# VHH binders against tRNA(Ile)-lysidine synthase (tilS), part 25

Target 1, 344 residues: tRNA(Ile)-lysidine synthase (tilS), of Thermosynechococcus vestitus (q8dih2)
Amino acid sequence: MWGIHHARLHTTLKTQQWLPLGSRILIALSGGQDSVCLTRLLLDLQPHWQWSLVAVHCDHRWRADSTANANFVQQLAQKWHLPCEVVSAPDLPKTEAAARSWRYQVFESVAKALDCTHVVTAHTQSDRAESLLLHLLRGTSPDGLATLLPSRSLGAIQLVRPLLGMTRAQTAAFCQAYGLPIWQDETNHNLEYRRNRLRLELIPYLQQHFNPNVEEALAQTAELLASDRAYFEAEVERLAPTVLREHPPALDRLRLREFPLALQRRLIQCFLRQHLKRGLNFRVIEAVRALMTTGNGSQTASLPGGQHLRVCGRWIELVRPMPPPPAPVPPDPGERSPPPSPLY
Below, E stands for the ipSAE of ESMFold2; O stands for the ipSAE of OpenDDE; V2 stands for 0.75 times the mean of E and O plus 0.25 times the DockQ between their complexes.

## First folded at step 6 (VHH)

Design W2 (framework vhh_h_nbbcii10_fgla)
Fold by ESMFold2-Fast, scan of step 6:
Structure W2 (fold): chain B 344 residues (1-344), chain A 128 residues (1-128)
Amino acid sequence: as target 1 above (344 residues)
Amino acid sequence: QVQLVESGGGLVQPGGSLRLSCAASGFTFSTSGSYALGWFRQAPGQGLEAVAAISSSGGSTYYADSVKGRFTISRDNSKNTLYLQMNSLRAEDTAVYYCAAGTYSPELYEAAWEYDYWGQGTLVTVSS
């Protein structure tokens, strides 16, 4: 039976084209309230969209009852006539980063094996707000704050997050209203995880003392930053060939001067990402930008890999470490040593 | 940019009356390019129920059997506002009421999936 969340999601899918008619969709089903809510919504919308739906459950093996969780998910999927693949983790570090990386590898692998075009995850508006706050508090660029996009590429498939319009409170209410069985994960209440502390302590504090709609406000900020990022990425791609030289690698500082500050920074960032594996930050970008107006021969401090940038006329050139001098040619081996004298 | 904002909900005693309003922004209810408009409600533990609908011309209306004779839907295209006059309210009318707009059609929309825009909802509680 359709509720308001069915109607809203159906409308969003019509306007955004995230999950086209007839798509074969892989649903990430953890058994938690968000993934159960997502799966129920998609199953109820399926007749209108002619989707083929299949679930995947990633068993992290972190808890003693992880097998029971996998069994719960399999039984729920069977009840809903939904094919379900269960994938068990190798020995992983018990960190969110390691678990996330592994899950996304599983999504790509299973989707490829089952010819799925899309994978959907149950990230909510609350998750988006939490991610924005976490990134903001640890320090990041505006581009880093544009977290949890509604749709993005994941290898050859599309990753979609249909629940970004619903809060965690709304997914809980949905599961209760529709009598849906859910799996309670004890790690969701472990305050050792910073994200759980944001969810259980900080966001409630902000809702009570600053803005009852803080989750929506933060999620909207992330959305606006995501659209700004997309615009700048497209503009940088268009302009990069007019500013960046590949051989030898350099930035055209006369052309850079013609652009607004935001584009200058993003074009410099684009160049640096092509040549630095890591260590790209605000200070490095500003050091390079300073070279647009300095005298010939001016240079940055050493960057990762011993590289630096130096002004050479029109160009800010990437200077790589000088290769070591060629090894000296070994001298030819001498004549055989004379035989040793006999000892008495 | 397109928004529907409901108002007029609240606590009312059985037998009382309320008038719900739905103000649209980002588009217009003009008769030549108008939208099919409707009211839906969702009570705790129940699905979304179509309450009333009105055609783009205002010449055709639909009412659920549960509200027929008690509720009146109307539209004012000059004010870009949809109304629901609710009379003789009963405890069973307690629900969150949603305003909805669908792409142009001369026919009435009775099903939720036919609508394209939804309001945030307004709570109506009928209780002594």
Scores: ipSAE 0.489, ipTM 0.829, lowest interface PAE 3.1, mean pLDDT 85

Design W3 (framework vhh_h_nbbcii10_fgla)
Fold by ESMFold2-Fast, scan of step 6:
Structure W3 (fold): chain B 344 residues (1-344), chain A 127 residues (1-127)
Amino acid sequence: as target 1 above (344 residues)
Amino acid sequence: QVQLVESGGGLVQPGGSLRLSCAASGFTFSTSGSYALGWFRQAPGQGLEAVAAISSSGGSTYYADSVKGRFTISRDNSKNTLYLQMNSLRAEDTAVYYCAAGYSPELYEAAWEYDYWGQGTLVTVSS
């Protein structure tokens, strides 16, 4: 039965074309309320979009009941006549980053095996607000705040997040209203996890004392930052060939001066990212930017890997340390002679 | 950005009346190729039900059998506003009411024909 969230999602999909007519879609189904809500919405919209739908359940094996969760998901999928693949994790660090990287690898591999063109995840407006606030409190660049895009490439497939217009409260209400079975994950209430503290304590505090629509406000800020990031990434890609030289690696400081501050910083970051494995921070970017107006021969302090940048005319050139001299070859064991004895 | 904002909902006694308004921003009702406009409702645990709709010209209307003779839909293009006059309200009219706009819908009662949706306004009919 279609509800208001079906109607709104259908309209968004018509306008944005994120999940084209006839696509074969892989649904990430954890069994939690958000993924169950997503799956039910897509199943109900399926006749209008002629999609082929298949679910994937990523079993992280972090909890004693993970097998019971996987069984719950398989039974739900069977009840809904939805093909479902269960993939079990190798030994992973119990960190959000490691789990997320593994899930995305699974999405790519399963989608390739099943000829899916799109994978959908159940990230909500609340997830977007939580991510923005968490990154802001940890201290990050504007690019780090621009996460959870509605649609992006994931290798050869497209990753889509159809629930970014719904809060977690709305997905809960949807599941209750439609009588949907959900798997309760007790780790969602564990306050040792910082994201859970944001969700259960800080966001409610902000809603009560500052702005009842704070989740929407934060999510909108994240969306604006994401669009700004996309614009700057496209501009950097377009401008980089006019500013960056490959051999020897260098930045054209005369051209760089012509650009606004934001583009100067991003072009410098683009250049540094090609040549440094680590240590790309505000201070390093500003040190390089200072070379745009200094005298010939000026240089930065040593950067990670013993490298530095130096002004040579119009160019800010990357100076790399010289390779070490070849190690000496050990002497042939047959050439060893014992010293003479003082006993003669 | 197109937005539809409903107002006028609230608590009312059985047999009472309410007038719902839907104000549009980001587009105008009077523009060439204008929209058909409708009211939908969703009661707890139920699906989205078409209540009333009015054509772009205002010359044709749709009403669900359950509300025919009690509800009147109208549009004011000069105010960019859609109205629903609800009379002789019953407990079964309790629902969240949504304003919707659709470009040339073939079926006024079909939710999938509509392109823009409001945030909804709660109508509770209870003593």
Scores: ipSAE 0.624, ipTM 0.885, lowest interface PAE 1.9, mean pLDDT 86

Design W4 (framework vhh_h_nbbcii10_fgla)
Fold by ESMFold2-Fast, scan of step 6:
Structure W4 (fold): chain B 344 residues (1-344), chain A 126 residues (1-126)
Amino acid sequence: as target 1 above (344 residues)
Amino acid sequence: QVQLVESGGGLVQPGGSLRLSCAASGFTFSTSGSYALGWFRQAPGQGLEAVAAISSSGGSTYYADSVKGRFTISRDNSKNTLYLQMNSLRAEDTAVYYCAAGSPELYEAAWEYDYWGQGTLVTVSS
């Protein structure tokens, strides 16, 4: 039955062209309300789009009920005549980041095996608001706040997030209204996880005392920042060949002086990312920027990897030493990371 | 960025009246000329139902059989606002009402509209 969320998604897909006619789409189906909502919407829209749909369920094996969850997903997919692949983690992931990395590797691998051109995940407007707040509270650059893009490349396929226009409250209401079975995950209510505390305590507080539409406001801010990021990334790509020399690696400091501060920093960051594996931060970028006006022979302090940058005429040259020995093993962590939310 | 914002919903007694408004931003009614505007509703557990629509010129209207004679759609291009005057309200009119804009060939076809509002709740009960 076609509802308002069908109509809105259909319009967005026509305008943005995220999921072209006839695409073979891999749906990340956790069994939670968001992924069930996404799957039902795409199944209902399928006749208008001639898509081929297939689901994938990632079983992390973190919980005793993971097998029951996987069985629930397979039964739902069978009821909906939707092919479903279940992939189990070979090793228990130790962090949310490791679990997310593994899921995305699975999406890429399964999509390649089944000739899918797109993978869709059930991230919502609420997820986007939560991610922006977490990054803001941790401290980050504007680029770090531009989180959960509607569409991006994932290897050779496209990753799309069709539910970014819906809140978690709206996906819950959708599932209830359409009588959809969902898997209840108790980890979604565990306040020891930072994201759950944000979701269950902070965002409700903000909705009650500041702005009932705070999730939409935050998600819109993330969208605007994503637009600005894309503009600067395209501009840097266009300008890099005029500023960056590849062999030997160097920055043209006379050319850099012609650009606004924001572009100076981004061009320097672009150069550094090509040559440094880690340790890129505001302080390093500013140290390099200072070399734009210093005397010949001026240089930065040693950077990660034993490298440094030195002024040689018009060029800020990367000076490479012999590779350093491998870093020592990190100290034993005192606390184990909590299991990830079933967000894809 | 085109946005449609509904207002005027609320709780009303059977037989009562409400006027819904839809304020448009990101385009003007006077200069756009090509957008038809419509009202759709969705009751709990039901699908999206076309209620009324008005052509870009205002010269052609559509009404669902269930509301014909009770509801009146109108547009004010100077205020960039669409209206739905709802009279003789019944319990069955309880729904979230959505404003839509587009260039549909069939006024009642939800999938032919290009822009949708957030909705406003109308509850008809004692």
Scores: ipSAE 0.564, ipTM 0.856, lowest interface PAE 1.9, mean pLDDT 86

Design W5 (framework vhh_h_nbbcii10_fgla)
Fold by ESMFold2-Fast, scan of step 6:
Structure W5 (fold): chain B 344 residues (1-344), chain A 131 residues (1-131)
Amino acid sequence: as target 1 above (344 residues)
Amino acid sequence: QVQLVESGGGLVQPGGSLRLSCAASGFTFSTSGSYALGWFRQAPGQGLEAVAAISSSGGSTYYADSVKGRFTISRDNSKNTLYLQMNSLRAEDTAVYYCAAGTSGSPEEAYRLAAWEYDYWGQGTLVTVSS
């Protein structure tokens, strides 16, 4: 029963303490090979960890066969003596982002109802490599490349991804080797097509011509970037009160000069996120950073919302556009309807 | 970073011999440490089977009944390497072989052959025994 992947996962869980002894865990079970692999591994490890396990299946109702998929998942869970909740979308999600947001809301809701402390999803090393490469090709900051963390908060519960050490090829082999039934679901959507091109064309090309272990290499890069991001986020939180002023909004440019370049950029980004609805990019951050050494009165070009930043002595101050005109005055109260007459 | 790398696997005829090596990097197999070392194997569709284990001092060895008298486990702490000498190989010895390193808190033989007591695992090396 206990295979090499059981042993490796058990070791990782001991070292990282992602899923503590005795936890009640909600398993996201789609019925695909990755989620079936995850569920089987956790069921086999359960005696050593004294976990309570519950599955949840999110039915998006995007496909004609979604009911058959939900039935497959319920039958598998029943065979494995695993409690399973099936939640169907009240409205069809319009985008993958909307579907993802809905799934996470379901995870929180079901976990709260069942007193689960953790939810686990079946993201693999291959998913991590694909996401990093997709974001890199679209253009992003180093923080945007730190995709698919092994563990993070999801409201009051913890979201954990135990399969990040396994490739999609390994989860497929696991399911085949242990004779596990899986649901094959083929979809043809624009977002899936883009990821399919990475999965079926680009990653194989890179494996053949550059590095057979490219998925592992990319996933390790994402892991290192995630560690760096966590460090900088904690440091920014510690330093922000010494650099950022709330009212009126400003950055202390003398204090900023004392920090390394990476912290300067992150503190500026922190400030801008508090005051700009959108439009945060490298050029904007660099324009603000340039104000650290310019003369008094220097300013940026207009930012989203018509705002700009200007040097006022020690401070780089956020300058607002002129305030909007006051709200219109309501009509004269003389137009009020008379009170209703009583019925006899 | 801790790594265990197996080598020496391959195709061999029934009755033949093969020696597997497991080189450790990122930490050392010191006798002052409590690291137990072992060999496990897995064929597709089967569970992880314990093959052999050796104590941190090298003075105590443990073998699965299926390989006792045919296989010999040894370690060289100066080379940071674990070995498995396999003699009189049989078709049923065909499997991917994994080396493992772990902290052992119990002197029991069964404990040293338990996969969940090991903390580091190699990538595996395939041994095929066929004509």
Scores: ipSAE 0.608, ipTM 0.862, lowest interface PAE 1.9, mean pLDDT 84

Design W6 (framework vhh_h_nbbcii10_fgla)
Fold by ESMFold2-Fast, scan of step 6:
Structure W6 (fold): chain B 344 residues (1-344), chain A 129 residues (1-129)
Amino acid sequence: as target 1 above (344 residues)
Amino acid sequence: QVQLVESGGGLVQPGGSLRLSCAASGFTFSTSGSYALGWFRQAPGQGLEAVAAISSSGGSTYYADSVKGRFTISRDNSKNTLYLQMNSLRAEDTAVYYCAAGYSPELYEAAWEEYYDYWGQGTLVTVSS
């Protein structure tokens, strides 16, 4: 029977068109409360959407009970008449980044093998709030704060996060209310993991002393920043041909001057990303911006890869490092002396 | 950016009364065209139940049999607010009450949650002695 979370998700899917009618969807099923909640919601909505659903379980092999977890997931999927693929990890570094990268590679490969058009993950509003705080505390640009998009491309398929409208408390309550079995992960209580400290200590402190709806507030901020980022990315794509010259690579500083500061920075960033091997920072962008009003021949300090930018009239041109000198040509060998005569 | 915010919930004794309010932002009732407004509730361990709905013009209303004669739905387009006047409250009315808005020119759709496009956060109503 549909509850409020079924109704809200159905409404969101109608409005946003993230998971079209008749799609074949791959569900990331870890066995934890969030993924179990997601799977139950999609199974209950399936008749209205005519989806084909299949689950995938990624076994990271980090814990002694990883096999038991995989068995739990397979048994639950069987009970729910849901096809389930289990994929075991190679020997991975035990880091969040390595695990996430591997999971997404698995999602893409399994989806291709099973002709799925979409993969869904159980990231919640709480996950989005945690990610925003983590990025903010580490230091980042506004674009970096626009974390956990509701929908994005993952290779040739779409990655969708249907639970971004639900907190972890709400997914727990859902699982309890519907009597759903869940797999408890004891690593979620280990305070050595920074995300667990945010979840178990900082977020509760903020809820108690500042705002009981802080998770929603932070997630909404991430959503607004994501919309702003998308708008600027589309504008930059539209305007780049009017500002960027490809051969030789350059920025039109007279046209660049006509744009608001935010677009100037983003057009410069767009240009630099096409030509630099490494990530960009505020200082580099501002150094290029300074060239918009400087005299002819002015240039930046050396950038990553030995390149720099120099003013040439209307243009801020990319100057590449000089090629190394050619290898020395080996000298020709001398002729050998003839052997001595046997007659004295 | 459409948002619905409920208020007016709380603890009340059986036979008492409460008025729930739903303030809308991001769209206006008078210019929203065929948007119908409604109230739903969900009691602990139960599914979502339609309580009452009012047409875009305010001329037609729907009420669930369990609340008919006790609850009154109304809208104030000038304040962009939806109301639910709850009288003669019973223990069975204990639930989280949700405000909803949806494109529905016909009230026969008002009992189905899938026809609503926007939902509030909910407000708890507890009827207890």
Scores: ipSAE 0.000, ipTM 0.528, lowest interface PAE 11.6, mean pLDDT 83

## First folded at step 8 (VHH; framework vhh_h_nbbcii10_fgla)

Design Y1 (from V11 with E116Y; at its last look DockQ between E and O 0.77; V2 from the best seeds 0.00; counts 0 for: pae E 3.6 > 2, framework grips)
Fold by ESMFold2, look of step 8:
Formats: C-alpha cells, structure tokens, sequence
Structure Y1 (fold): chain B 344 residues (1-344), chain A 130 residues (1-130)
C-alpha cells in the first residue's frame, strides 16, 4: 500500500535513475528509524522496479546491546522475507571516522560477494543539512560543503542515498504511521556529542526563529554546491591532459596562466593529489601557483617526503629525492641452494 | 523552481464544506505543456487514495466512488490553480490532501495512479470531526 512518500520516491527514482530497473541492491539496515523507513519503502516499490534486495547490518560491537540490535535487525528482515547479512567489526578505533570507513569496506565486500551493483544508505535531508553546518563551522572549501551526494561511486558499486528528500521527522512519522518497529539508540540524545547538540539545539532554534524549512534550505545549498563541484571536476578532467605532464611530473605554467583563478587552483590541486600523499593544503597550492609568474629556477620550500617544485622554463617540475638503495634479492629457495664455491 | 502549494484545509463539522486550492509556481498550466492534475489523500494508517483528477483540457474528470456527487475538481489555467470543492464532508474524509501534476496524456482512469504524476504538494490537513 503506497503512501505519499512512496509516490515521491518513485517519481524521483524515475527522473534520476539512481536505482535502475532490475538492480541488485544492498540495503544498509541499522534498525534505526531512517533505515527501517528506507527498507520498507524499497520493499513496497520493488514490484514496480524488479529489484533484487538484500540487507546488511554492520555491528560495531561498541555497546553491550550490540547483539540485541543485530537480533532485532535479523528478526525484522526475516519477518519481511528480506535476506540479511550481519557483519561484526574487528577491534577498531572508537571514532565515527573509523566506523564509517569500516562500514564502507563492508559494503564493498558484501556487495561483491552477493553480486550487488548498488548499496543504499538511509541518510536524510536532515543529515545533509547537519553535515553542511558541521563542515561550515569547521571552515572548509565549497567542495567540502557538497556533502552526502545522492549517488556516487564506491569502488565498483554505486552508493545511493534515496532518502535525501525526506526529513528525520518525516521518517519518524512514516514509521509511526505504518507501525514499523525501530531500534532506539539512547546516545542520539547525548549532548556531549557536537552533532547531537547541533541536531537537538541549533537546528530547532533556527526552525523556530528563522526558517521553519531550514533543513530543506541547507540541503538545497549542499545540492547546488554539489552541481558546481561536478562541473569543475569535469572541467579539470577535460583540461588536465593539456596542462599536466606525467613523465616527468610537471605543470605547464604558460597554459595554466590562461585559466581563471578557480581553475588554476583546481588544476594544481589535481596535480598535487596525484603526486603527494601528504602535506597538501591551501598554502602549498598557493605556493605552486606563485611559480606561474616567477623566474626560471624559482622553487617552493621542501615538502613532506623531501619533494619540492621548481620552475624549468614553461614547466613547474616536481623534484623528487633519490630512492633508497634496493634490498639484496635472495635466491629463490625452490630453484637452488647457494653455491659452496669461494669464488663467484 | 516548480512548487505546488495547497491551502484551504482545516477543521470542519460533519456535513460542512471546504474548498482546497493548489497554486503552482515555476511553470504554467497553459504554456509549459499539457498537465493532468489530481487530488490525493492519505489518512493515518491508510494508503494514498486518488480523490479526483482532471485532464489537461479540463474536459475529462475522475472521482473516487467515495466522493462522487460531493466533491468537484476544477482548474483555472489563467491563475495556475487547481481547486477541490468538498461538500457534505464526513468523518471518513479526514486526511492530508495532496495536489499533484503530471504530463501524462492518456485515459482519465489512469490519472488515479500516483506513479504517473511528477510533482507533489506538501499537503494540507482536513479534519472532519464534531
């Protein structure tokens, strides 16, 4: 039985084709209200889309109730005739960044094992608004504000966030209206966590005193920034072969000078990401950009790893330190023994 | 930006009347192509029910059996507005009412199917209670 959220999601999926007809989809099912809402919506839409659906539950094992949570998810999946895989974490650092990195590795591994082409997570419009605010408060680039894309690559699969058109209040109301059981996580109300304070104090204040639709407004800003980011990424990809030299690594500073400032910075960033594993920041990008107009032989200060950049005519070249001496190569023990001879 | 905004909902006694309006912005009914328009409703614990629909020309209408003779759908393309006149209201009419617009051009009976619509309003609550 379809409700308004089924209708809205269906029309979005027709337009955007994030989950094409017949896709094999892995659903991230935590048991919380958003993931339960997502799973029910996809199950109800499945007959119109001919999807193959399977769930995965990632058990971080951070709390004593983790086994009860996994049991809840498994019983819900069984009731819904939904295949469900439960994966327990190794002993990983207790940070959100480590947990998210592990979950995404699990998504890739499970999707490969089950031949899924897509993975879906239950991130909402509210999550996108919260993420934009958190990144804004940290001070980040416009690309860093383009958070929680509706669809992006995750290795060989597509990660899709079908609920970005629904708020957390709407997913809660959906679960209540349809009598869906959900797993309550008491840490969601702990104000010592900065994201929870933003969610429970700042956003309600903004809704009450500034804009009742502030979550939608912030999510729309994130979407507009995402489209700008996509445009610049495509332009950089198109222009990089005409500006970046791969062997030896260099930038064509004469061609670089022809582009607007935004493209200069993004092309330099693209080059540095390909060749530096650490030490990339705004100051380094600007130091390299300054070499566009300096004399032959000008160079940057030494960067981590002993590298620097130097002007050589039209080129800004990456100068690398010499490699360490290679280790001796032992003989293959399966082919022969060392000779007994005192002479070579 | 395309928006559909409903108004006219509220609390009403059984037997009373309400007139719902749905104003469209970001496109016009007369210049942006043929739009079929519809009213849907959803009561708590129920699915989305097609209430009434009207063809792009206004010459063909659909009404759910539960509302025939009591509700009238109309459109004013010059004001970019869809209407639903609801008379003789009953407790069973209590629901959130949504307007919808789609570019599908086909049999009016298919306008009852929500997957043929491309734009949806936020909804307006109608409560029929003593």
Amino acid sequence: as target 1 above (344 residues)
Amino acid sequence: QVQLVESGGGLVQPGGSLRLSCAASGFTFSTSGSYALGWFRQAPGQGLEAVAAISSSGGSTYYADSVKGRFTISRDNSKNTLYLQMNSLRAEDTAVYYCAAGTYSGSPELYRLPWYYDYWGQGTLVTVSS
Scores: ipSAE 0.323, ipTM 0.768, lowest interface PAE 3.6, mean pLDDT 86
Fold by OpenDDE, look of step 8:
Structure Y1 (fold): chain B 344 residues (1-344), chain A 130 residues (1-130)
Amino acid sequence: as target 1 above (344 residues)
Amino acid sequence: QVQLVESGGGLVQPGGSLRLSCAASGFTFSTSGSYALGWFRQAPGQGLEAVAAISSSGGSTYYADSVKGRFTISRDNSKNTLYLQMNSLRAEDTAVYYCAAGTYSGSPELYRLPWYYDYWGQGTLVTVSS
């Protein structure tokens, strides 16, 4: 039976064409509230869209109840006649970043194996707001605040987040209304996790004392920033060939001066990302910008990897460290002159 | 961006009346357009139900059997607002009411179908209780 959330999701999907008719879609199913909500919505919409649906559960094996969670998901999938793959993690660093990276690798791998063109995750508007806050609090660029895009590429696969228009409260209400079983993760109440602190303490505080619609407001801000980011990325892509030289690697400082500050920084960043593996920061970008107006021969401090940038006329050139001189070939042990034959 | 904002919901006694409004932005009401406007409702534990709909020209209307003779759908193009006059309200009319807009011409038979519509409001709660 269709509810308002079915109708809204259908409309969104129709308008955005994120999940084309007849597509084979991989659903990331954790067993939690949001993923169960997403799965049920997609199953209910399936007759209209003619999708081929398959689920994947990622077991990180970090929790004592991870096996039970996996079993729960399998039982749920079976009940719903949804094919489901369970993938268990190898020994991973116990970091959120590592877990995230692994999950996305699994999604890509499983999608390819199952000929899925799309992967869907159950990120909500609440998640978008939380991610924005986390990034803001740690310090980030505007681009870093453009969190959780509705759609992005994952290799040859398209990752889609269909629930970004729904709050966690709405997904909860949905699950309750339809009597959907949810796996409750005990770790969700652990305040040692920053995300949980945001969910359980900070966001409620903000809702109470600042803005009752703070989640929506933050999610909208993230969306606006995403659109700005997309514009600048496209502009950088368009302008990069006019300013960046590949052989030898260099920046046209005269052309770069003609651009607004924001584009200068982004173009410099684009250039540096191509050549620096690590250590790109605001200071490095500004050091390169300073070379736009300095005299010939001026150079930056040593950058990560032993590289530096130097002004050569119109160009800011990337200078790579010279390979260490070949180790002096040990002197050929001189041919020991045979001892003089005893003058018999 | 198209936005539909419902208002006018509330608590009413059985036999009472309410008038719901839906203010549309980013979408212009015109008799020359090819669109339809509708009201849906969802009661607790129930599915989305079409209540009433009207074509862009106003020449075609739809009403659910349960509301015929009691509810009237209308629009004011000058205000870009859709209305639902609800009379003789019953406990069974208790629901969240949603405004919806379809952006293509369709047969009136389609107006009862949620997938016909392209935009939805946030809803307004109507509670009929003694």
Scores: ipSAE 0.786, ipTM 0.941, lowest interface PAE 0.6, mean pLDDT 92
ESMFold2 (binder alone), look of step 8: mean pLDDT 85; pTM 0.872

